# Ledger of designs, part 2: VH-VL binders against Uncharacterized protein At4g17700

Target 1, 164 residues: Uncharacterized protein At4g17700, of Arabidopsis thaliana (Mouse-ear cress) (o23610)
Amino acid sequence: MEEYEFLVRVREAGGFDIEHLMDTKPSSCVIGCREFDNNDDYNAHIVLFARMGIHKYNMIQGTNLQLSCVEKYNYRSPRVYSAFYITLIAKDPDACNSLVTFQTRVVEEGFNMTKLSCNIARPKPGPQENAALPRHSVDLEPVDVFYKGSLPEWPPEDAFNDNI

## First folded at step 4 (VH-VL; framework fv_lutikizumab)

Design s16 (from m03 with heavy chain Y104F, light chain N53Y)
Fold by ESMFold2-Fast, scan of step 4:
Structure s16 (fold): chain C 164 residues (1-164), chain A 118 residues (1-118), chain B 107 residues (1-107)
Amino acid sequence: as target 1 above (164 residues)
Amino acid sequence: EVQLVESGGGVVQPGRSLRLSCSASGFTFSDYAMSWVRQAPGKGLEWVAYISYDGSNTYYPDSVKGRFTISRDNSKNTLFLQMDSLRPEDTGVYFCAREWDYEFFDYWGQGTPVTVSS
Amino acid sequence: DIQMTQSPSSLSASVGDRVTITCRASQDISNYLTWYQQTPGKAPKLLIYDASYLQTGVPSRFSGSGSGTDYTFTISSLQPEDIATYYCQQYYNLPYTFGQGTKLQIT
């Protein structure tokens, strides 16, 4: 299959749910699907990009969604740019911390341009009922992190500001 | 299916301004980066402006930087090129072009002519 | 800026001939190169991307090859409708740059 035809099909499918297309991917095409995990070389960047998407949506819609975890991401990285299609779970504090499946696409432009653009930032189309944390979500429990390595600076900045 | 239609070209005196438009149809305009490419009479193609999917990032070559401004209105599927301080060297046909996945131009409009002369 | 140089700047050929145009980049562009066809009075049309991949709907008589800094575009058997100006373009880095064009004429 020609690479152009494959990329057009990825685009037409929306880029976020393309697992069903991967069996027809040309070997020359630099595109991949990954479930999020802590050993990912893109871990820090994907989390940053996920937060950028949430922030953009909140600014435009006047919401206050917060990142809970990243479920998966697809990427395409030709020489000129890198594109990331990130599916994440957000919580809505304005709706009793209900969970929302959220999608964002972030593009990093060119080698002589170090700019990021976020062109999709939205709740996943369709019903949000049964949105749930992935089985292998990142554990953000502070106690475990605290005792696995170095101690945090003391007193923590939040220790005196969040008394209520 | 994909269509790009330019308008706004014409004859203008040096130092003045002109605004070009490009109307897009047949695809989800907000999913694509767009560029303007010009062609002087009897000469080759020259890229002159780039705009990202959401309009937040733009790029220009030195020949037009500070004089040309690319913009877009995704609610109207329209791309613009504001050309200020026009010079005779800016004379040419201006093409609107779609970039698939920030790579190359897969669809082009038919072009709108711009002539900068006294 | 990356400079793209085409050879020849013009050529004349007969229907049925094999036509070859070359494009040289001032630095390695790792196959991030396209070929466009432009008929007089019309917009350019994409023929080849990533140096050697034929765009859907484009006849198989068109082909591309090359790597690094040197690329070749070939029409295996020239047809009357192929008379046009052909351009190469790199998209390895901004600013995007085009070759000067090769004008193909019939004899």
Scores: ipSAE 0.018, ipTM 0.525, lowest interface PAE 5.6, mean pLDDT 80

Design s17 (from m03 with heavy chain Y104H, light chain D50E)
Fold by ESMFold2-Fast, scan of step 4:
Structure s17 (fold): chain C 164 residues (1-164), chain A 118 residues (1-118), chain B 107 residues (1-107)
Amino acid sequence: as target 1 above (164 residues)
Amino acid sequence: EVQLVESGGGVVQPGRSLRLSCSASGFTFSDYAMSWVRQAPGKGLEWVAYISYDGSNTYYPDSVKGRFTISRDNSKNTLFLQMDSLRPEDTGVYFCAREWDYEHFDYWGQGTPVTVSS
Amino acid sequence: DIQMTQSPSSLSASVGDRVTITCRASQDISNYLTWYQQTPGKAPKLLIYEASNLQTGVPSRFSGSGSGTDYTFTISSLQPEDIATYYCQQYYNLPYTFGQGTKLQIT
């Protein structure tokens, strides 16, 4: 199956940087790559998911990363769920407001975010780290704890770290 | 309530054919990929066939490739497994399972037994 | 094909005990791992998906963890109704493969 083979290549690439695979995408695959766009129907959801990922990471790691902007996201929306692979820029106030490229994967089942899960929330590995790391090393263990179950808990007011 | 009900199992001689059916209710059948999973007596689970939500993509493990054909009729909410050239090692309970499109199986039918013996 | 190996193959425990079952993949499966419960004569039931996510309606005493090739399933306080065989399954790559199962008995 061409569709299945393409999905395996997406998984092998980690899902966040798959632009190089898109020329070989079968027309049947509901996978897209998008820059952040205010005209996007998912704009509010993407920003929310980005904040969820940062908040989850901050709670588990004890960091204070702030959302600076969403760079891009890839989506896969088979009939029964939507998965979003979001790449964003975070600001680290504990490191002189240095910029961190951050990645989070959020899966949505059902309408109006009735069930959300966040499995990946971490700074983007560097090129040398990506070359050395097996696939499992990009998956999150400690930060998975916060957003379990169907309905997510919204971050506390003081945990919203937007650069506005 | 999601329900999957298998039928069509039975006792057949090696080399013969059987067609299994799975009737789905309680959800929009055409939104879900479906799989067949079998279990030999006293043994573990073995996946044997996949079909996408619209029937355009199918996949089989090498153990049944070329002998089994999965299909579906979305207008009747029914999944099928055509099993040709049956072998004794195909003996087992056959479950249909609802799938999150190349992900996990969230609901299973009760299973239908298939016995291939001489 | 990705091989899934469970440990132990059988386990006896008392009500209230903490029970742990492990599952190892022959290669990295990036958390694409489920856990199922099968009571005798019945169909499997999904308990945990994507390594650590609890299926809706499943009691909170069940949990999953792990990454890469090594995964763990835990029952924090065993109940009589938990007598069953438990299976892990990878869905990282086709063909989907299951562990051989762990049969849980209560003493």
Scores: ipSAE 0.053, ipTM 0.641, lowest interface PAE 5.1, mean pLDDT 82

Design s18 (from m03 with heavy chain A33S E99D)
Fold by ESMFold2-Fast, scan of step 4:
Parts: C-alpha cells; sequence; structure tokens
Structure s18 (fold): chain C 164 residues (1-164), chain A 118 residues (1-118), chain B 107 residues (1-107)
C-alpha cells in the first residue's frame, strides 16, 4: 500500500479508531497507535492536550466536563507537525458524574509546544455508553484562541486535578 | 518570510522539453513536501505533481503521468519539474506550492509562464 | 476523480454586502477542503483550510462552513480589496481537484 493510499484509509476511518488498519501501514508512514499508560514518553503532553480539548469544548458549549482518564491516542508525525488523536473518558458533574467517551485532535507545530491548535473536540459519535451529553462536534475552532491572546486565564483550576 | 521563486519558463515548440525550477527560502525546505500547480490562460487551477520531503514519493495526475518528472535538491533548497513531450494544452502559468504533507497548499510562488506553440 | 463544482461562476456585490459561495464535491470529503483567493496576475493565497479554519493573518470577515459534500465560503462584509477569483480545493483524495472558480466583482 502506498503512503498516500494508507493515509486516505485513515481519514475514512476518522483517525481515532484505526487499529484495524495498522497491518497495512507502509514503513515510510510515521503513524502509530498507543494505549495510554504510566510509562508513555508523552504522558504529560497527552494529558495537557486532552485537557485543552475538554476546555475548548466547555467554553463553546457551556459545559463543565472534567478529564477522568485517557484511554488511548494515535499520532501522526510528518516532519513539519505532530497530530494527536486522543480518546478519553470525561466526567460530567452536572449529570451525576456520568461518563462520556470524548475525542480531541491536537496539532503541534514547532518544538516544545511552540504552536498548538485544536480542531476536533467532541463526544465520540455513535452510541455512547453511559453518555449524558448530546453528540456535538466542535469542528470550527478559532485558530486565534491558542496564539493571538484573547484567551481567558489558562489553565483553569479543574485542569490540574491530580486524580488523573 | 516564506518565499518561493519559480524560473525556467518560456516559449517552446510541441514535442520539446523544458525544466522549471523553484527556489525556496524563509523555511526549512527539507521538512516540507512540495507540489506544482498550473493554470491555463483564462482557466482554473490544476495540480500536476507532488513530491515528499525527502523525494522518496512522487505523484502525478493522468494528464501528465509519464511526461513530467518532479524532483528536488534539498541541499540547494530547490524544486524541479522536468516537462517532456510538451503539448499545446500544457500552456499556462506554473506555480510552485508548499504542500502541508498531503494536505493543503499554504504558500505559493508567483508562477512562471510556459507557452507551447508551433 | 472527485469533481468540485462551485456556484456561482461569477457574482457582483456592493461594499458591505454579505457574499456566499458554494462548493459541492461529487462524494463525501470529510472537511478536507480549502478556499483560495487569487487576485488577477498574482498567485493564489490560502484563506481557509479544513473547511472552516482561518489561515493566520487572514481577516475575520472570511469564514468557511459545511460538511460531507456541501461547503460554503462567506465574506461577512465585502471590502474593495476582496475583488478576486475564489477557488475551493479538496485534498481528501489524489488527484487534488479544484472548483472552476468564482469571479467576484464589486458593483
Amino acid sequence: as target 1 above (164 residues)
Amino acid sequence: EVQLVESGGGVVQPGRSLRLSCSASGFTFSDYSMSWVRQAPGKGLEWVAYISYDGSNTYYPDSVKGRFTISRDNSKNTLFLQMDSLRPEDTGVYFCARDWDYEYFDYWGQGTPVTVSS
Amino acid sequence: DIQMTQSPSSLSASVGDRVTITCRASQDISNYLTWYQQTPGKAPKLLIYDASNLQTGVPSRFSGSGSGTDYTFTISSLQPEDIATYYCQQYYNLPYTFGQGTKLQIT
């Protein structure tokens, strides 16, 4: 399978659930699937990105979701950016602490998080076991939110919950 | 700032060859894939070639496959398009564009005109 | 190949008007779509990527929306410098394909 043909199949699958495609991955593609665990090299960064996605969704939708845990993430790392497709469990304190599977895509340009953007932040589409939130996608993220400085105080206190 | 400067265009007869160059500056050329896009007089845009950051992967549409060859020299920050067996329908302005790794073109050169006429 | 169709092919509007251009793909492209602005005699300039993300340095009056096969580009308050031809492009699948362009003129 050529590189571009494989990437088209990843796009068709949405980028978050692509484990079934990995057997056909060309060796030239820098893309991988990682379950989140305490030995992951990017644990701090992945947790930060997960919190960013939840915060963005909360700001736009007026919700108060909190990160419960990160389930897994996929990454694609061509030379000019790294894209992280993070699947996490969020808790909704406004709905009896119900749990919802949440997805966020964060793109990192440059080095040491010099430029970050979030272009997907939403509850996972389809049936949501124990979900309390309606299905929403935040596909229209203002690029300016992260680097043109109109952001509210960051990070919010809820982002530093050490129970995760 | 990012700059892409095309050269090598001109007037050429059908069946002959022409080599276009694109000089890149203001960014790390070797980190980006690149594409060529053309525009015939009074017409829209048409993609004609893609090359990966290291030159290992190239792609072409059927309209130029077998006649055009894209290449790059990362040590000189230069992109090339070798155009063989030129036809009148290849006439147009040829743009060099920075490709966001099989995604979109975020920066374009000013273009170099190619006229294939008898 | 994925065919991209723009509507209208040309339009005239007054300064301050809200202008809308539509782009339709022959199949679902999952928001893998850009909008470019081309001023006569110049190179295209990226305005919108991933259907709705505004490129850095582009005025906020430009926006994009849509999903699936149907996408919209909007200028909320037309300015004289917006006279140009606008193109949509899909990058969901190779070959990359462009719409035929919409020529915008000010009355």
Scores: ipSAE 0.250, ipTM 0.700, lowest interface PAE 3.7, mean pLDDT 83

Design s19 (from m03 with heavy chain A33D E99G)
Fold by ESMFold2-Fast, scan of step 4:
Structure s19 (fold): chain C 164 residues (1-164), chain A 118 residues (1-118), chain B 107 residues (1-107)
Amino acid sequence: as target 1 above (164 residues)
Amino acid sequence: EVQLVESGGGVVQPGRSLRLSCSASGFTFSDYDMSWVRQAPGKGLEWVAYISYDGSNTYYPDSVKGRFTISRDNSKNTLFLQMDSLRPEDTGVYFCARGWDYEYFDYWGQGTPVTVSS
Amino acid sequence: DIQMTQSPSSLSASVGDRVTITCRASQDISNYLTWYQQTPGKAPKLLIYDASNLQTGVPSRFSGSGSGTDYTFTISSLQPEDIATYYCQQYYNLPYTFGQGTKLQIT
């Protein structure tokens, strides 16, 4: 039950700030932490997922947050699904271009991005808040229902498949 | 199309054993975790067993721990539930359900009825 | 064990009505919650996962919301095929636990 117990600790810690747990990770558990940079092989995918999260939040809350940069992401890829916990900086043009640390969790079901969902899309909870996932999440629709029509700004076609 | 088909249910006397099977098709069985969930007549759903994709991890609630054993044969796309020392309260429809990584159940079989009675 | 309590246990509504069912967890489950539909004589079908995500192929009249310990499932305009029992389930911790179910009937 070591793997299950580790994953429970990840959930309790919020999934986004889990660097302190990695030394206790069972070798059987496929989870990793990465800082975002220009040499990241997942640059296009992570940026797409970050924009998905911001777009979902904006549509639900009526806000106009814009992606400023991606700070880091954690990934969990146990065979048929992958989960990405992305921490990013968003700009709020409706609040004098103030910066907001934002968190989004994007899940790929199956292989080759055939089904994507955004489970968490929220400003990062304050330092004293319980980090349990996802206490401050907004209500989200599956991406295939949500992205009917021309909604968010997307990366170039060479960065992703046209099937989202 | 994802399909799960249960079999092996029946009427059995208290104290006896029964083995259920679930045949999977339409997906790569060895990539998914599997569970058994039961439902007593007129009652709600109760999870009774979980097995990881490779069979290395199994979990049970206290109500069946020590009496039920979940197993799988990935070469035959088949899930099993061995039920020993059956009790009247084990009566119900038994469903197999597909999951992954301790997440939710996205597909269910139609169920196989088990009645523990004299 | 995490206990899941649904309200109401049963309800009757007319076609076109807005139907709301609630689910309460005995502790914070951080949106690790699903809603299933079980039509008479059939297996449960996943409708909503992670509290608010609509499963692919499920009609948009179904929705979920909530956080922490309190969750809501809504049918915006009830249709005849929606006659079923609805269950919430938490998957935050093992053992997995379900609500007792809400039986929905049409008048």
Scores: ipSAE 0.327, ipTM 0.728, lowest interface PAE 3.4, mean pLDDT 83

Design s21 (from m03 with heavy chain A33W E99S)
Fold by ESMFold2-Fast, scan of step 4:
Structure s21 (fold): chain C 164 residues (1-164), chain A 118 residues (1-118), chain B 107 residues (1-107)
Amino acid sequence: as target 1 above (164 residues)
Amino acid sequence: EVQLVESGGGVVQPGRSLRLSCSASGFTFSDYWMSWVRQAPGKGLEWVAYISYDGSNTYYPDSVKGRFTISRDNSKNTLFLQMDSLRPEDTGVYFCARSWDYEYFDYWGQGTPVTVSS
Amino acid sequence: DIQMTQSPSSLSASVGDRVTITCRASQDISNYLTWYQQTPGKAPKLLIYDASNLQTGVPSRFSGSGSGTDYTFTISSLQPEDIATYYCQQYYNLPYTFGQGTKLQIT
């Protein structure tokens, strides 16, 4: 499959639910799907990006959504940038702590300089009646503690770069 | 400073060919996808061709498919557009633009004019 | 192909005015939208990417908003140097498509 054809299908599927497309991925296309679990090397960064998306949505909408857990994320890491499509569960304290499936897209640009941007931050389109914590949700407190004051140099110079 | 400089434009009769060049400097050319975008006199922007960082993937809209060929030489930091079977409606200023993969165009050249006139 | 429609096609405003331009896509483009500024005789310049992110070095008076099919571009306090034609573009799907442009003049 041409690389552009694959990326078109990814975008048509919304970028967040693309597991069914991965067997048609060209080898030249650096894109992956990952469930958020205890062995994920990007846990701290993904949690930061998830919080960034919720913060953006809260500021725009005047809501107070809180990150409950991260379900999964897809990433695309071509030469000089990385894009993350994160699916998470948020809790709404203003609506009896109801759970909302939430989606955010965060982009990091540059090799030796990082710029973060968030262009999608929204509740998942469609019915929310079935929003629930993932079967194997990850406890976020250890990751959150890491980001509260013990950070080493962040991001490491090669954290989101497949090519040094 | 990122710079893109187009050349090769000119006046040509219908049915003839032109080859445009775009010289890149100030960044690692081989890390970026490149496009050509044109603008007819007094009209808006129209995307013409796209090429991946290594030249392995290209795309064209139906208006130019089969007549135009985009290519690149990463050793010379140069992008090309070979335009065959030119028509009056191909007249316009041709811009070179870079992108992050299939993302947006963050830098553009100043353009080179092409006039196809009988 | 995704059709991009801008409104208005032309607009006249005074220095200091708030100017808003709208761009509508024929289908949901999930914020894969840019805004460019083109002054006569020059190349387009990227102002806004991913619908709402300001490009580095672009003045804060420029902003973008919207989602789905409907997007807006705003200049909070118009300056003389802002005389230009403004274009939206979708990069959700190939072929890339642009709006027809909005020509901004200062009275």
Scores: ipSAE 0.023, ipTM 0.630, lowest interface PAE 5.3, mean pLDDT 82

Design s22 (from m03 with heavy chain A33G Y53W)
Fold by ESMFold2-Fast, scan of step 4:
Structure s22 (fold): chain C 164 residues (1-164), chain A 118 residues (1-118), chain B 107 residues (1-107)
Amino acid sequence: as target 1 above (164 residues)
Amino acid sequence: EVQLVESGGGVVQPGRSLRLSCSASGFTFSDYGMSWVRQAPGKGLEWVAYISWDGSNTYYPDSVKGRFTISRDNSKNTLFLQMDSLRPEDTGVYFCAREWDYEYFDYWGQGTPVTVSS
Amino acid sequence: DIQMTQSPSSLSASVGDRVTITCRASQDISNYLTWYQQTPGKAPKLLIYDASNLQTGVPSRFSGSGSGTDYTFTISSLQPEDIATYYCQQYYNLPYTFGQGTKLQIT
């Protein structure tokens, strides 16, 4: 399979549920699927990206979704950026703490998280809905601003995942 | 400053060959895919070739498949387009352009003119 | 191939006017669309990518919107230096295809 043909199939699938495509992945294509757990080397960064996506959605939609857990993430890392397609569970305190499967795509350009952007932040579409959703992008605040309390509505780290 | 400079254009007779070059500076050339896009006199833009960052993947539209070959030399920060069996309809200004991972063209060269006529 | 059709093919406007041009794809391209500006004798310049994202360094008077098959490009307050031909381009699928262009002239 040529690299571009594979990438088109990833786009058509939306990038979040692509496990069924991995058997046909060209060796030259830097893309992978990972289940999330506490031993993941990217644990803290993926959790931060998940929070950023939820925060973007809440700001735009006027909701108050909170991160419950991260289920999985896919990554695409050509030489000039890294993109993370994160699937997570959010809880909605405005709807009796109901659970929502949520998806966010966060792109890191350059090194050390100097530029982060969120291209997708939305509840997971249903099976009969178009999987190829419109791409929207909003630059997110630098990581340092989040950690120094520039976002007072950002909950403590222990609110997002079990510490065991 | 990102800079792309094309050269090698000229006037050639139908059936002849021409090789275009594009010299890149101001960025890490080997990190980016590159394309060639042409524009006939008074007409719109037409994509004609793509090459991946390492040169392992190339793509062409049907209009030039088998006649045009895109290549690159990352050690010299140079992109090439070898054009064989040229036709009058290949006449136009040829631009090299930097691609963002099979997506849009974020920087373009100023173009080099190619005229195919008797 | 995905066909891109722009409307209008040409238009005339005065400095300070709000200018709108549209681009229609022959199929859903899911916002994989760019807008370029080309001044006569020069290379195209990227203005908008992913249908609505402004490229760094591009003036805020330029904007893009739309979804599915229909996209719009707007100049909120036309300046003399904006007189150019504008092209949309899809990158949803190969081959990459461009609209025929909209030539913008000053009255």
Scores: ipSAE 0.332, ipTM 0.734, lowest interface PAE 3.5, mean pLDDT 84

Design s23 (from m03 with heavy chain Y53W N57Y)
Fold by ESMFold2-Fast, scan of step 4:
Parts: sequence; C-alpha cells; structure tokens
Structure s23 (fold): chain C 164 residues (1-164), chain A 118 residues (1-118), chain B 107 residues (1-107)
Amino acid sequence: as target 1 above (164 residues)
Amino acid sequence: EVQLVESGGGVVQPGRSLRLSCSASGFTFSDYAMSWVRQAPGKGLEWVAYISWDGSYTYYPDSVKGRFTISRDNSKNTLFLQMDSLRPEDTGVYFCAREWDYEYFDYWGQGTPVTVSS
Amino acid sequence: DIQMTQSPSSLSASVGDRVTITCRASQDISNYLTWYQQTPGKAPKLLIYDASNLQTGVPSRFSGSGSGTDYTFTISSLQPEDIATYYCQQYYNLPYTFGQGTKLQIT
C-alpha cells in the first residue's frame, strides 16, 4: 500500500508542490523534483511543454499570457509514459506585464513526442503571493521574427493529440 | 494489434469459487498494470481488482477484498482473477482492462459472463 | 470512496443535435477523469481521458471539459452510431469509481 498511499498524497498536493513529500517516497516510485537550469537534460522539452500549456489556456480563456521563465518541474516516469508538472512564471501584456505563477501538466506517451497531452493549464490557485522571477530564472530566447499575432508559439498538431 | 481475451466464466452456486483468465497479445504485457472491471445485468461498471506491472502491488474495493485475488504470469501474457466465496451480487460480465499504472483504461477485453445463482 | 453522479440518466436526441452529459464527483479529482462509450453487447471504449483529451482515433465531435468536481462530455453533432451508454470514471484515488451511466437514445 506504501506506493499507492504515496501517489495519493502526490495527487492531493496537485503534483506541483510535492517537495515536502519526497522524504517518504518509496524506492519503487519513479518520481522526482527539479529546478529548471541550463544543465537540465529536458530543457528544450520543458520549455516546449510550458508554451503548450500557456497556449491552451490562452485559447480557452481569450488571454495573451506569455512565458517569462520556468521555475521548476516534477516528473513521474512509470514504464510506459512520462508526466511533467511544470511551474512557470507568465507575464500578462494586457495587465501592464504583471507576473502570474502558472501551472501545466503534460504527459508524453511513446517516443519523440509522438503523443502529448495537456490536462492542466492554469494560474496557480490561491494568492499569487506577488509573483516574481524565481532565484534561478533562465533567460529564454525571444520569439522568432516570423512569429506574428497574439498567440504563443505552437508546435504542429501532427506531433500532438488533436484535442489540446 | 492490442487484444485482451477473457475466459473462465460460467454458472456457479453461491459459496463456490471460479477463476477467470485474460490472455493478452499485441503489446509488451509486463510493461502495463492491469485491472478487472465487472458489470451486473442492466447496471453500470464497477472496478474490482488492480495489479501492478510486476505483480508487486494489488488493490481491491471493500466489496471483494478477502474474497478475490488478482494475479499475473508475465511469461505467459496472462492475467487471472481468483474468485472465492461467490455471492449472487457478484453476477455480471467481467472485463479485463489494460491500465497505465493508476491511469486510464485504454483497452478492454470483450468480457466473460459469471452467474452466481442457486 | 469518491462518488460519481451522472446527469441525466437517459437522454433522447435527434441526429445532428448537440448532446451534453454531466458528471459530478463528491470531491475534487483534479481532472483525473475519463469518459467511455459502451454499445449494447460490447466492451467499453475510451473516448476522453484526463477530462479533456481525445483518445487517438476518436472523432473530433466528442469533447470533454470541466475541473474540480464538475465535468461535462459533449457530442457536437450526434450521429446514429453514437447511440450508446456513456460512463464517466475517476482515477484520482482507489477505489476507481464510475458514474451510473447515461443512456443516449434517438427520437
């Protein structure tokens, strides 16, 4: 029951803020927490997933949030999939570039992003606590000059499920 | 082509035992968690057993705990459900389902009927 | 146990209609919800997972939405082959629990 009970506690905490649970993690659970930095093996993928989450939220809510930086992510990788719980800072150009702590969960099934799904994309619930750039924020390259309009960068749908 | 084929269902009297089997093909069986789900005549779906990819963890709802035992043989690509002390309320079609380690059921077998009556 | 309540228990609609089914959880399930389709005599088929993601090969007329405790399943333009019973299921906590089902009929 220890593995199941641990995973229940992770789900109850939403998967994004689970550092306080890691001391009780069973060795059988492939789950970890990472701060975002330049040595991260998943750096490019995490940034892509972050943008995907913001884009989904913007489409649904009619907002224009832009990715500022990634703060951290947690991952869970049982044998057949990987799930990423990404905490990021977004800026709202329609509100004087105010900062918002944002959360998105992306699941990768198979290899080379053959099936990606995003089921959580939202501002962090509760008070924003005067959202600010994290201590280890990474400067992201500006959007290519080819990008036009108000939407963030979005990968081709043939790499993702059609229902993002 | 992913296939799950259940067998072993039948008519049994209350208090007796029955063992169901589910034969898996078309995927690496040992990579997936598996569950059994049943459906009483004219009723909805009810989950009855879970087993992890390696068989180390099994879970049951209170309705069958202590009476049902889920097991697997990864060398034979086969899932089992041993049902002891059967009751009339255990009557239904039993489905084998492939699961992504505490996630959704993406493939289901055709089901095998179990009738518990005197 | 988490209780899942579907509404309505049955629904009659015409081809081309927009059909909406709702599912309410007794507690927050954080989008750990699926929708299945079951035609009489057949196994359930996964349509929607993680509340809003369409399973590969499922027509785009099917969609899911919602958060927290309240979720909806929509068929944007009903087709004859969509006549079935639809079930929601939570996988946030064991035991997994299903809604009672919504039987969709043609008028």
Scores: ipSAE 0.135, ipTM 0.668, lowest interface PAE 4.8, mean pLDDT 82

Design s25 (from m03 with heavy chain S52D D54S)
Fold by ESMFold2-Fast, scan of step 4:
Structure s25 (fold): chain C 164 residues (1-164), chain A 118 residues (1-118), chain B 107 residues (1-107)
Amino acid sequence: as target 1 above (164 residues)
Amino acid sequence: EVQLVESGGGVVQPGRSLRLSCSASGFTFSDYAMSWVRQAPGKGLEWVAYIDYSGSNTYYPDSVKGRFTISRDNSKNTLFLQMDSLRPEDTGVYFCAREWDYEYFDYWGQGTPVTVSS
Amino acid sequence: DIQMTQSPSSLSASVGDRVTITCRASQDISNYLTWYQQTPGKAPKLLIYDASNLQTGVPSRFSGSGSGTDYTFTISSLQPEDIATYYCQQYYNLPYTFGQGTKLQIT
């Protein structure tokens, strides 16, 4: 029951802002929190997932949000999939380059990124004013320009399976 | 291809017991949580039992708590529902369903009918 | 327990029509919602998960939207094979609860 109660609290936070819950985490729950930095072993994966989330949102809403930096991510890894809850800062060129805190949840099913799906892609709910870059943010301008200007060289298009 | 096949349904009198089985194939059964969902004739769906991948954690709604027991045998790819002290309101088609860790049901069996009548 | 209320309970539409079904939760379920299709005499089939994501193999005419307590399921161009009962379900909290269902008929 404690495991289920913990997971309910994680869901109440949307999975993105759960650092305050970690002290009460049952040992059976495989879930963790990480701040993004240049020494993160998941750097390339997390950046890919962040861009996928922004791309999905832009396609659905007709917006042109750009990835500015990744702030943090939480992960949950039951045996059949891994879920990543990524908090990032996006720039809106259609609104004078205003910054917005953005959230995306990416699920990896199978091994070696065989099937990826993006389940949540949205600006952080609630009043958002004066979003700020985190201390450990990365300047992604060169890679961001490439992503927007051409097809990504990341996994083949068949590796992405959101809404298919 | 994911397949779930229920069996063990039938007609029983109130107060009796019945054991349902669900045979799983086409996936690694031991990696998935499983649930039982029932449907009374002409009515909607009602969740009645959950079991995690290991069999260590089970959950029930108040309507069946203390009367129904969900279990699994991962070596045989089989899910069970032991139904004790059956009541007429337990009548319905019983489906087994595959789910991830407290997530949605992605595959369902065809269902097995249970009729509790006097 | 979280109550799920669907509307309408039944509806009739013509082939090619846009059909909309709504589902209201008694509390915020943060998009932890699915839509299932059940044809008479068969098991339910997952169509939409996480409120708006289309399950693999499901036709693109089906879509879901919504947030908080209010969710919508849409069939953009109704086909004869879409005659079924549709159910929403929340998985935000135990016990899992379903809407009462919407029976869709074609005229």
Scores: ipSAE 0.029, ipTM 0.613, lowest interface PAE 5.3, mean pLDDT 82

